# VHH binders against Putative lipid kinase MamU (mamU): the designs that were tried, part 2

Target 1, 297 residues: Putative lipid kinase MamU (mamU), of Paramagnetospirillum magneticum (q2w8p4)
Amino acid sequence: MRIAAIINERAGTVACLSPPVVAARLSAIWTSLGHQAHVTLAEGKDMGRAIRKACRDPAVHAVIIGGGDGSLSRSLKHVVGSGKSLGVLPLGTMNYVARQFGVPFDLDRAAVALADAVPTPTDLGRVNDRFFLIRACLGAFPEFIRSRDEARRKGGSFLDGALAGLTGLARGHRLIEAELIGPDVQARIATSFFMVSNNMCRDSDPFQLERERMDGATLGVYIGQGAGPFSLMDLGLQVAMGRWASNEALIRGSLPWLEIRTRQRKPLVSIDGEVEKMEAPFRFDILPGVLPMLVPK

## First folded at step 18 (VHH)

Design d3 (from c6 with T28I)
Fold by ESMFold2, fold request of step 19:
Structure d3 (fold): chain B 297 residues (1-297), chain A 122 residues (1-122)
Amino acid sequence: as target 1 above (297 residues)
Amino acid sequence: EVQLVESGGGLVQPGRSLTLSCAASGFIFSWYAMGWYRQAPGKQRELVAAIWGKSTYYADSVKGRFTISRDNAKNSIYLQMNSLRPEDTALYYCARGKTFDTISGSYEFDYWGQGTQVTVSS
């Protein structure tokens, strides 16, 4: 088949192996398997432009994106409705999307698995005009993420990042006052955070971000039961370590859509791990089956 | 499919305590507001207590004497009733709601149990 692969040359795995070496390995593997592949190295805004070009090319059957979850998330708008299948190489740090779909972490095995994969209709989350594959968050956790990422970007260790994230939680421990509007809620509440996931998370560990399925046609909605700074610090530590101590600390729901109206006009939000300010209100919905993902057998 | 089953009612002397339970099924429990209503003979029913997450509401007539609590693992809410008075005699209903304001303390409920009778007399 005709593969357009767009590889973020600044992704950690790519940098360690050298971008031209990664491109050559992928091309060699796919050619050996009988595919026609064009591998493009890109970074920053050039990633989005290259992906859009590939999605508009009628000769292309599949678009494979090599990078982290954030690069993928920002590019979803180009893939939806294009008629192309989407594949993901786990070349970033956390690679939650690749983990969700069982893509091997070894580069060579991942390339083989994606070439042999079957397009599988996959749900997509949306908040306002932005798609997300994993989750969107409001409240305390975007502040933690921003502070952690700033410390890590400045050369800090994992521990320095975790400590900076906890400091951010202390600064942003204020409760969010919000109105919720949905098919099964009309409420005004005050709470510490919202976490809206694409489908429901696994009950045993919702903070691992693995969902039970990606075709359930539902949002998973998780609302923190705010209880002062110590409760937020403990929750933040557990999130930083990729685990959760108790499911009863969260209010959970399953809805096809939800509107959140905050008092703050432009609060800090996290979308698939990337933090930015976004204008309220926040209209969430689920788009069932709109994304044909290449899922390994 | 939505089921709310109350228990724990009975005959009790004034000044004593009683704990009501409500077991819920057929919905994602933590998402909804839950509450207790009561209806005394010849009176209109009144909201006694409500809970959503950690936010609670109490009617003035029971504030300081009654405590609502929630156990999401058991899909249950409880009403601890202390210092019971004859005027607390009523049929107590468990309720579920999706329309509420935890800041102002207003709640609307859409599903009801059968109720459990509490009688306070000597």
Scores: ipSAE 0.667, ipTM 0.863, lowest interface PAE 0.8, mean pLDDT 83
Fold by OpenDDE, fold request of step 19:
Structure d3 (fold): chain B 297 residues (1-297), chain A 122 residues (1-122)
Amino acid sequence: as target 1 above (297 residues)
Amino acid sequence: EVQLVESGGGLVQPGRSLTLSCAASGFIFSWYAMGWYRQAPGKQRELVAAIWGKSTYYADSVKGRFTISRDNAKNSIYLQMNSLRPEDTALYYCARGKTFDTISGSYEFDYWGQGTQVTVSS
């Protein structure tokens, strides 16, 4: 097959390696396995352009994103509907998607695995005009992530980031008052944590997020309980421990669609780990099997 | 198919306690508010208690005496009824929430069970 690989030069793993070396290695591996591969190194806006170009090329069969979950998430708008299969090289920090699909974290092994991978129909979540492969969050979590990442970008340690996140959480609006509209349900709530996931989450190891499946044609909806600081701490701890299904502090639902109306017009939203401001209301739905993901055998 | 099955009703003397149970199936239990209604002979059905997550509601007539709880692992809700009075005599129904506002304490329910009879008499 013909592979177009777009590598994020700012990805964590790539930053530790020489980007040209990574590109050469990938090209060599895929070529040795009988594939035609074009590897592009890109950053920022250029990455999007490269992905778009690859998705429009009729000769390309697969688009492989080298980066983190954020890079992968941003590629979705180009890949969906293009007829191309999507692969991921886990070159980011958390690499939830790669983990979900069993892509090795070793670069060479990942490249080999992807070369022999099978396009597998995968569900996508959508919020308004944005696709998400993992989850979208409202409430305190986006603020935490924003503050954490800001500290890290400034050269802070992991601990510095965590502390910054906590501080950000303390300064921000912790509670979201929202109206929920779904199939045969309407609710008004105040919560510090609202998460909509692509398919249902299972209990996982600490700091992990795993879905039960990626073809269940459902959104997972998780609402945090409690408004006080202690409740928030408890919720945070349980979430950090990977207790998605067994966490009694979470109201859990499985829905094909959901509309969230917030009082705030443009709150912070975390989409696949990237924080942005998005205008309410938030309309969520699930798109069954619309993404052919390269899944290693 | 949504199913709600009540149990635990019976005849008790005033001042005694009784615990009702409702087993739910056919839906994601934790997502929905659940509630207990009761209907006394010749009276309208009234909401007794409701629960969504950890948020609870109680009618004034039972506040301080009744406690609603849920066990998501068992897909069940419970109504602990203490200090029972003759006026608590009714058919008690389990119901699933359709519309609920935890801020104002407003709840609307559907998918009623068959009910369990509670009779308080000396």
Scores: ipSAE 0.669, ipTM 0.843, lowest interface PAE 0.8, mean pLDDT 91

Design d4 (from c6 with T28M)
Fold by OpenDDE, fold request of step 19:
Structure d4 (fold): chain B 297 residues (1-297), chain A 122 residues (1-122)
Amino acid sequence: as target 1 above (297 residues)
Amino acid sequence: EVQLVESGGGLVQPGRSLTLSCAASGFMFSWYAMGWYRQAPGKQRELVAAIWGKSTYYADSVKGRFTISRDNAKNSIYLQMNSLRPEDTALYYCARGKTFDTISGSYEFDYWGQGTQVTVSS
């Protein structure tokens, strides 16, 4: 197959290695395995342009994104409907998508695995006009992420980021009054935590946000009940202890679509770990099998 | 199919306690508010208590005496009834929520069980 690989130059794993060296290595691996591969190093807006170009190239069969979940998520608007298969090199921090699909974290192994991967129809979540592979969050979590990332951008350590995130969460803690409209339910609630996931997360491993399947054609909806940051922390602790499914503080649903109406016009939303402002109302739906994802054998 | 099965009703003396249970099936239990209704002879059905997550509602007539709880692992709700009074005599129904507003305390339900009889008499 013809592979277009777009590698985020700012990805941590790439930074440790010379980006050109990484590119050459990837190219060599894929070529040796009988593929035609073009590797592009890019960052920021250039990455998007490169992805778009690749998706529009009729000769390209697969687009492989080297980066984190955010980079992958941002690629979706180009990949969906393009006819291209999407692969991921786990070069980010969390790499939820790579983990979900069993892509090795080792670069060489990942490259090899992707070369022999099978395009597999995968569901996508959508909020308004934005696709997501993993989850979209409202409430406290976006603030956490924002603060964390800000600290990291300033040269902070992982711990610094985490602490900053917690501090940000504490300072910016806001209860969101939301109206929920689903297929058979209408609800109103004040909460600090909304999560909508692409398919249901496994109960056994809430931290990894793994799914048993990515073709269930459903959204997972998670609402954390709590009047304050402590309640949220407690919920987090319970989740950490594997008491996700049975926790009364966590309302779970499986829905094909959901509309969330908030009082705030343009709250922060976390989409696949990236924070942005999005205008309410939030219309969530699931798109079954719209993404051919490269899944290692 | 949505199913709600109540249990735990019976005859009790005034001042005693009773716990009702409702086992739910056929839907994702944790997503829905659940509630208890009761209907006394010659009276209209009335909402006794409701629960969504940790949010609860109680009718004024039972406030402080009744406690609604849920176990998501068991897909069940419970109604602990303390200090029972003769006026608590009724057929008690488990119900699934259709519309629930935890801010205003308004709950509407669309499915009911068959009910369990509670009789409080000396």
Scores: ipSAE 0.790, ipTM 0.903, lowest interface PAE 0.6, mean pLDDT 90
Fold by OpenDDE, fold request of step 19:
Structure d4 (fold): chain B 297 residues (1-297), chain A 122 residues (1-122)
Amino acid sequence: as target 1 above (297 residues)
Amino acid sequence: EVQLVESGGGLVQPGRSLTLSCAASGFMFSWYAMGWYRQAPGKQRELVAAIWGKSTYYADSVKGRFTISRDNAKNSIYLQMNSLRPEDTALYYCARGKTFDTISGSYEFDYWGQGTQVTVSS
């Protein structure tokens, strides 16, 4: 097959190995396996342009994104509907998508695995006009992510980031008053935590954001009830202990669509780990099988 | 199919306690508010208590005496009734919520069980 690989030059792994070295290595591997591969190094807005170009090239069969979940998430608007299959090189920090689909974290192994991967129809979540592969969050979590990432960008350790995130969450903690409209439910609630996931997360560890399947044609909806950051921490602990499903503070649903109306016009939203402001109301739906994802055998 | 099955009703003396249980099936239990209704002879059905997550509602007539709880692992809700009075005599129904307003304390329900009889008499 003909592969177009777009590598995020700012991705952690890439930065450590040197972007040109990574590119050369990938090219060599795919070529040795009988594929035609073009590797592009890019960052920021240039990455989007490169992805778009690849998706519009009739000769390209697969688009492989080297980066984190954010890079992959941003590629969706170009890949969906293009006829191209999407692959991910886990070169970011969390790499939830790669983990979900069983892509090795070793660069060479990942490249080899992707070369022999099978395009698999995968569900895609959507909030308003934005696609997401993993989850979208409202409430305190976007602030957590923002603060965490800021600390990391400043050279902080993982722990520094986590602490910064918690501090940010505590400082910015606000209850969101929301109206929920679903297929058979209308609700009004004040909460600090909304998560909508592409398919249901496993009950054992929802924080790992793993799914049993990515073709269930449903949204997972999670509402955390608590008066503050400590309540959320407790919830997190309970989840870690495998008591997620039985926790009374967690409202869990499986829905084909959901509308969330908030008082705030343009709150912070986390989409696949990327924080942005998005205008309410938030209309969530699931798009069954719209994304051909390269899944290693 | 949505199913709600009540249990725990019976005859008790005034001042005693009773715990009602409702086992739910056929839907994702944790997503829905649940509630207890009661209907006394010659009276209209009235909401006694409701629960969504940790949010609870109680009718004024039962506040301080009744406690509603849920167990998501068992897909069940419970109504602990303390200090029972003759006026608590009624058929008690388990119900699944349709509209949940935890801010205003308003709950609407659309599915009901068959009910369990509670009789408080000396």
Scores: ipSAE 0.790, ipTM 0.902, lowest interface PAE 0.6, mean pLDDT 90
Fold by OpenDDE, look of step 18:
Structure d4 (fold): chain B 297 residues (1-297), chain A 122 residues (1-122)
Amino acid sequence: as target 1 above (297 residues)
Amino acid sequence: EVQLVESGGGLVQPGRSLTLSCAASGFMFSWYAMGWYRQAPGKQRELVAAIWGKSTYYADSVKGRFTISRDNAKNSIYLQMNSLRPEDTALYYCARGKTFDTISGSYEFDYWGQGTQVTVSS
């Protein structure tokens, strides 16, 4: 097959190995396995342009994104509907998508695995006009991520980032008052934690967002409850520990769609780990099998 | 199919305690608010208690005496009734929530069980 690989030059793993070396290695591996591969190094807006170009090329069969979950998430608007299969090289920090689909974290092994991977129809979540492969969050979590990432950009350690995130939560603790509208429910609540996931999350190891399946045609909806800082801390800990189903502090649902109306007009939203401001209301739905993902055998 | 099955009702003397249970099936229990209603002879059905996640509501007439709780692993809710009074005599119904406002404390329900009879008499 013909592979177009777009590698984020600023991805953590790439930065450590030298981008040109990574590109040459990937090209060599795929060529040796009988594929035609074009590897492009890009960053920022250029990455989007490269992905778009690849998705419009009739000769290309697969688009492989080298980067983190954010890079992958941003590629969805180009890949969905293009007829191209999507592959992921786990070159980011968390790499939830790669983990979900069993892509090795070693670069060479990942490249080999993707070359022999099978396009597999995968569900996508959508919030308004934005696709998400993992989850979208409202409330305290986006603020935590923003603060964490800011500290990291300034050269802070992992611990510095975590502490910054916690501090950010403490300073910006805002309850979100929201009206929820679903197929069989209408509710009004105040909470610091909303998470909508692509399919249901299962209880897993710490810092994992594992799903039993990515073709269940459902959204997972998780609402945190807790009025005080201690409750929020406990909730955060439980979530971090991967306790979704067993966590009594979480209201858990499985829905095909959900509308969230917030009092805030443009709150912070986390989409697959990337934080942005998005205008309310938030309309969530699931798109069954719309994304062919390259899944290693 | 949504099913709600109540149990635990009976005849008790004033001042005694009783615990009602409701077993739910046919839906994702953890997502829905649940509640207890009661209907005394010649009176309208009234909301006694409601629960969504950890948020609870109690009617003024039972506040401090009744406690509603839930067990998601067992798909069940409970109503612990303490210091029972003759005026608590009623048919008690388990119900699933349709609309609920945890800020204002307003709950609306749609699915109902068959009920369990509670009689408080000397």
Scores: ipSAE 0.775, ipTM 0.891, lowest interface PAE 0.7, mean pLDDT 91
Fold by ESMFold2, fold request of step 19:
Structure d4 (fold): chain B 297 residues (1-297), chain A 122 residues (1-122)
Amino acid sequence: as target 1 above (297 residues)
Amino acid sequence: EVQLVESGGGLVQPGRSLTLSCAASGFMFSWYAMGWYRQAPGKQRELVAAIWGKSTYYADSVKGRFTISRDNAKNSIYLQMNSLRPEDTALYYCARGKTFDTISGSYEFDYWGQGTQVTVSS
């Protein structure tokens, strides 16, 4: 097949091994397997431009992105509707998407696995005009998730990550007052965080890395309710200890769409690990099967 | 199919306690508000208590005596009724709610169980 690979040269694995060496190795592997491959090294805005160019090239069958989950997330708008298959190389730190689809973490094995992969329609989440592969979070938890993921990336345990997340939560927590508008439930609530995932998280646990499936045509919706600083810390500690499922402050839903109207006009959000401000209301929906992912056999 | 099955009703003496249970199935349990209604002979149906997450509501007539709780692992809600009075005699219904405001304590319900009878008499 005709492969266009766009590799973030600033990704740690790529920088450590030398970007030109990584590009040559990938090209050699795919060519030896009988594919026509073109590998581009890029960074920043050049990543998006290269990905868009590859998605618009009629000769290209598959686009493979090497980098972190955030670079992949922002590129989804170019791939959806392009007719191209999407592959991901786990060259970032956390590599949640690669893990979800079973892509080997060894560079050579990943390249081989993607070359032999079967394009598989997978679901995408959307909030307003932004796609997400993993999840979007509202409220106090962007700091928790960032801090936890940083600690785990440094080799910390699940508990170490949760403790770092609690520290971040204490620094910048804020109670959310919001209206929910969904297919069945209409409500006005006050809570500590919202998390909306692409499909349901494993064991209905919003902090698990994997989904039960990526073709369930549903959003996972997780709402943590707390009433003060100690309540927020208790909730975060229960998540860290893996006792989440029995905490009555956690509300779980499975829905094709949801609108969240926060009192704050432009709260902080996290989309696939990237933190930004986004204007309310937040209209979430699931787009079934719109992303043809290269999934290893 | 949505199913709500109440249990735990019975005949008790004034001043005693009773715990009602409701087992729920057929829907994402934690997503919805849950509650207890009661209807005494010759009276209108009354919302007794409601719960969503950790947010609770109680009617003035039972506040301080009744406690609603939920166990998401068992898809169940409970009503602990203490210091029972003859006026608490009623058929108690478990209910699921989809329109609510946890800040104001306003709840609307769309599914009800068959009810369990509570009779407080000497």
Scores: ipSAE 0.636, ipTM 0.841, lowest interface PAE 0.9, mean pLDDT 83

Design d4 (from c6 with T28M)
Fold by ESMFold2, fold request of step 19:
Structure d4 (fold): chain B 297 residues (1-297), chain A 122 residues (1-122)
Amino acid sequence: as target 1 above (297 residues)
Amino acid sequence: EVQLVESGGGLVQPGRSLTLSCAASGFMFSWYAMGWYRQAPGKQRELVAAIWGKSTYYADSVKGRFTISRDNAKNSIYLQMNSLRPEDTALYYCARGKTFDTISGSYEFDYWGQGTQVTVSS
């Protein structure tokens, strides 16, 4: 197949291994497997231009993006509707997207696995004009995820990650007033966080990295009503012990769409690990099967 | 198919206590507001208590005497009724709602159970 690989040369793993060395290794591996491969090193706006160019090239079959979750998330708009398959190399720090799809850590093994993959139709989440592969979070949830992910990146256990996340929530807790509008809801509520995931999380646990499936044509919606540091500590301990699903403070749903109208006009949101301010309201929907992902077998 | 099955009703003397249970099935339980309403003979239905997550609502006539709770693992809600009075005599219905405002305490219900009779007398 004709592979166009765009590698973020500023990504930590790429910088550590030397960008030209990474490009040469990938090219050599894919060529040895019988593919035509063109590897481009880029950064910033050059990434977007290179990805768009590859998506518009009728000879290209697959676009493989190397970097962190943010590089992929920013590029989804160019890939959707292009007719190209999308592959992800785990060259960033956390690499949640690559992990969801089972891409090996090792560069060589990852390159082989992606080259051997058959395109698999994959759902995408959307919030307003942004696509997301994993999740979008509002309220205290972005800080929890950031703290947990940092602890796990340092080699911490699931329990260590949960405790770190709880500590972050305790430092920044604030209730959100929001209006929810959806096919099975019209409500005004106050809560600690929202998480909207692409498909349902495994075991209905919003802190799980994995999804039950990526083709269920549904959003997972998770709302936590913990209040204050004590109740958040109890919630974090229940997560750490695998008891989150039974907690009364956890509200969960499966919906094809949802609108969230927060009182704060530009709250912090996390979209596939990228934290930014986004203007309310937040219109979420699921886009079934729009992304042909290269998923290792 | 949505099912709500009430239990725990009966005849009790004034001043005594009773616990109602409602088992739910056929929907994602934690997503919906749940509630208890009652209808006494010759009276209109009234919302007694409602719950969404940890947010609760009580009618003034029962506040301090009744407690609603839910157990998401068992897909169940409960109504603990203490200090029962003859005017609490009614058919009590478990309800599910998707239109509500937990800040103001307004709830609308879209599905009801068959009810369980509570009679408070000697």
Scores: ipSAE 0.699, ipTM 0.877, lowest interface PAE 0.8, mean pLDDT 83
Fold by ESMFold2, look of step 18:
Structure d4 (fold): chain B 297 residues (1-297), chain A 122 residues (1-122)
Amino acid sequence: as target 1 above (297 residues)
Amino acid sequence: EVQLVESGGGLVQPGRSLTLSCAASGFMFSWYAMGWYRQAPGKQRELVAAIWGKSTYYADSVKGRFTISRDNAKNSIYLQMNSLRPEDTALYYCARGKTFDTISGSYEFDYWGQGTQVTVSS
């Protein structure tokens, strides 16, 4: 098939292996398997341009993105509706999407697995005008992410980042007052956080926050019951250990859509791990089967 | 199919205690508000207690005597009734609610069980 691969040359794995060597290796593997492949190295805004160009090229069948979950998340707007299949090389740190679909973490094995993959219709989440593959969060989680990233960016160690994240979580202990409007529930509540996932998370997965399936045509909705700073610290530690999805203090729902109306007009949100301000209200939808993912056998 | 099954009712002497249970099935249990209603002969149904997550509501007539609790692992709610009085005699219903405001304490319910009888008499 005709593959356009766009590789984030600043991704940690790519930087450790010379970027031109990575590109040559991928091209050699796919050519040896009978595919026509063009591998582009890019970074920053050039990633988006290259992905957009590939998605608009009528000769291209599949777009393979090499990077972390953030690189993939920012690219979804170009892939949806393009008619292209989407593949992921796990070149970031956590690689939740690659993990969800069983893509091997070894570069060569991943390349072979994607070459033999069958396009599989996959659900997408949407909040207002933004797509997400993993999750969107309000409340405690965006603050954790922001504080962690600031400490890391200023030269802190991994442990300094984790500590800063927990400190930010403790500072963000205030309750969110919100109105929920869904297909079968209407409520006004106060809570510490919301998480809306693309499909339901597995309860038994302590480290990955993996989805039970990616074709269930449902949002997973999780609402935290902790009110004080100590309960948020405990939740943050559970999240760091990957156990929060099985926490009995979580309210869990499965819905095709949900609207959240917060009192704060433009709170901090996290979308697939990327933090930004977004104007309330928040309309969440599941989009069944709109993304043809290359899923290894 | 939504199913709410109450149990634990019976005859008790004034001043004693009783625990009601309600087992729920057929829906995502933690997502909904749950509550207890009671109806004495010739009277209208009265909301006794409600719970969503850790947020609780109690009618004035039972505050300090009754405690509602919830066990999501068992898909169950409970009503611990202490210091029972003859006026607590009623048929007690478990209920599920889809419209509620935990800040003001307002709850509306869409499903009820068959009820369990509590009779307080010497």
Scores: ipSAE 0.655, ipTM 0.858, lowest interface PAE 0.9, mean pLDDT 83

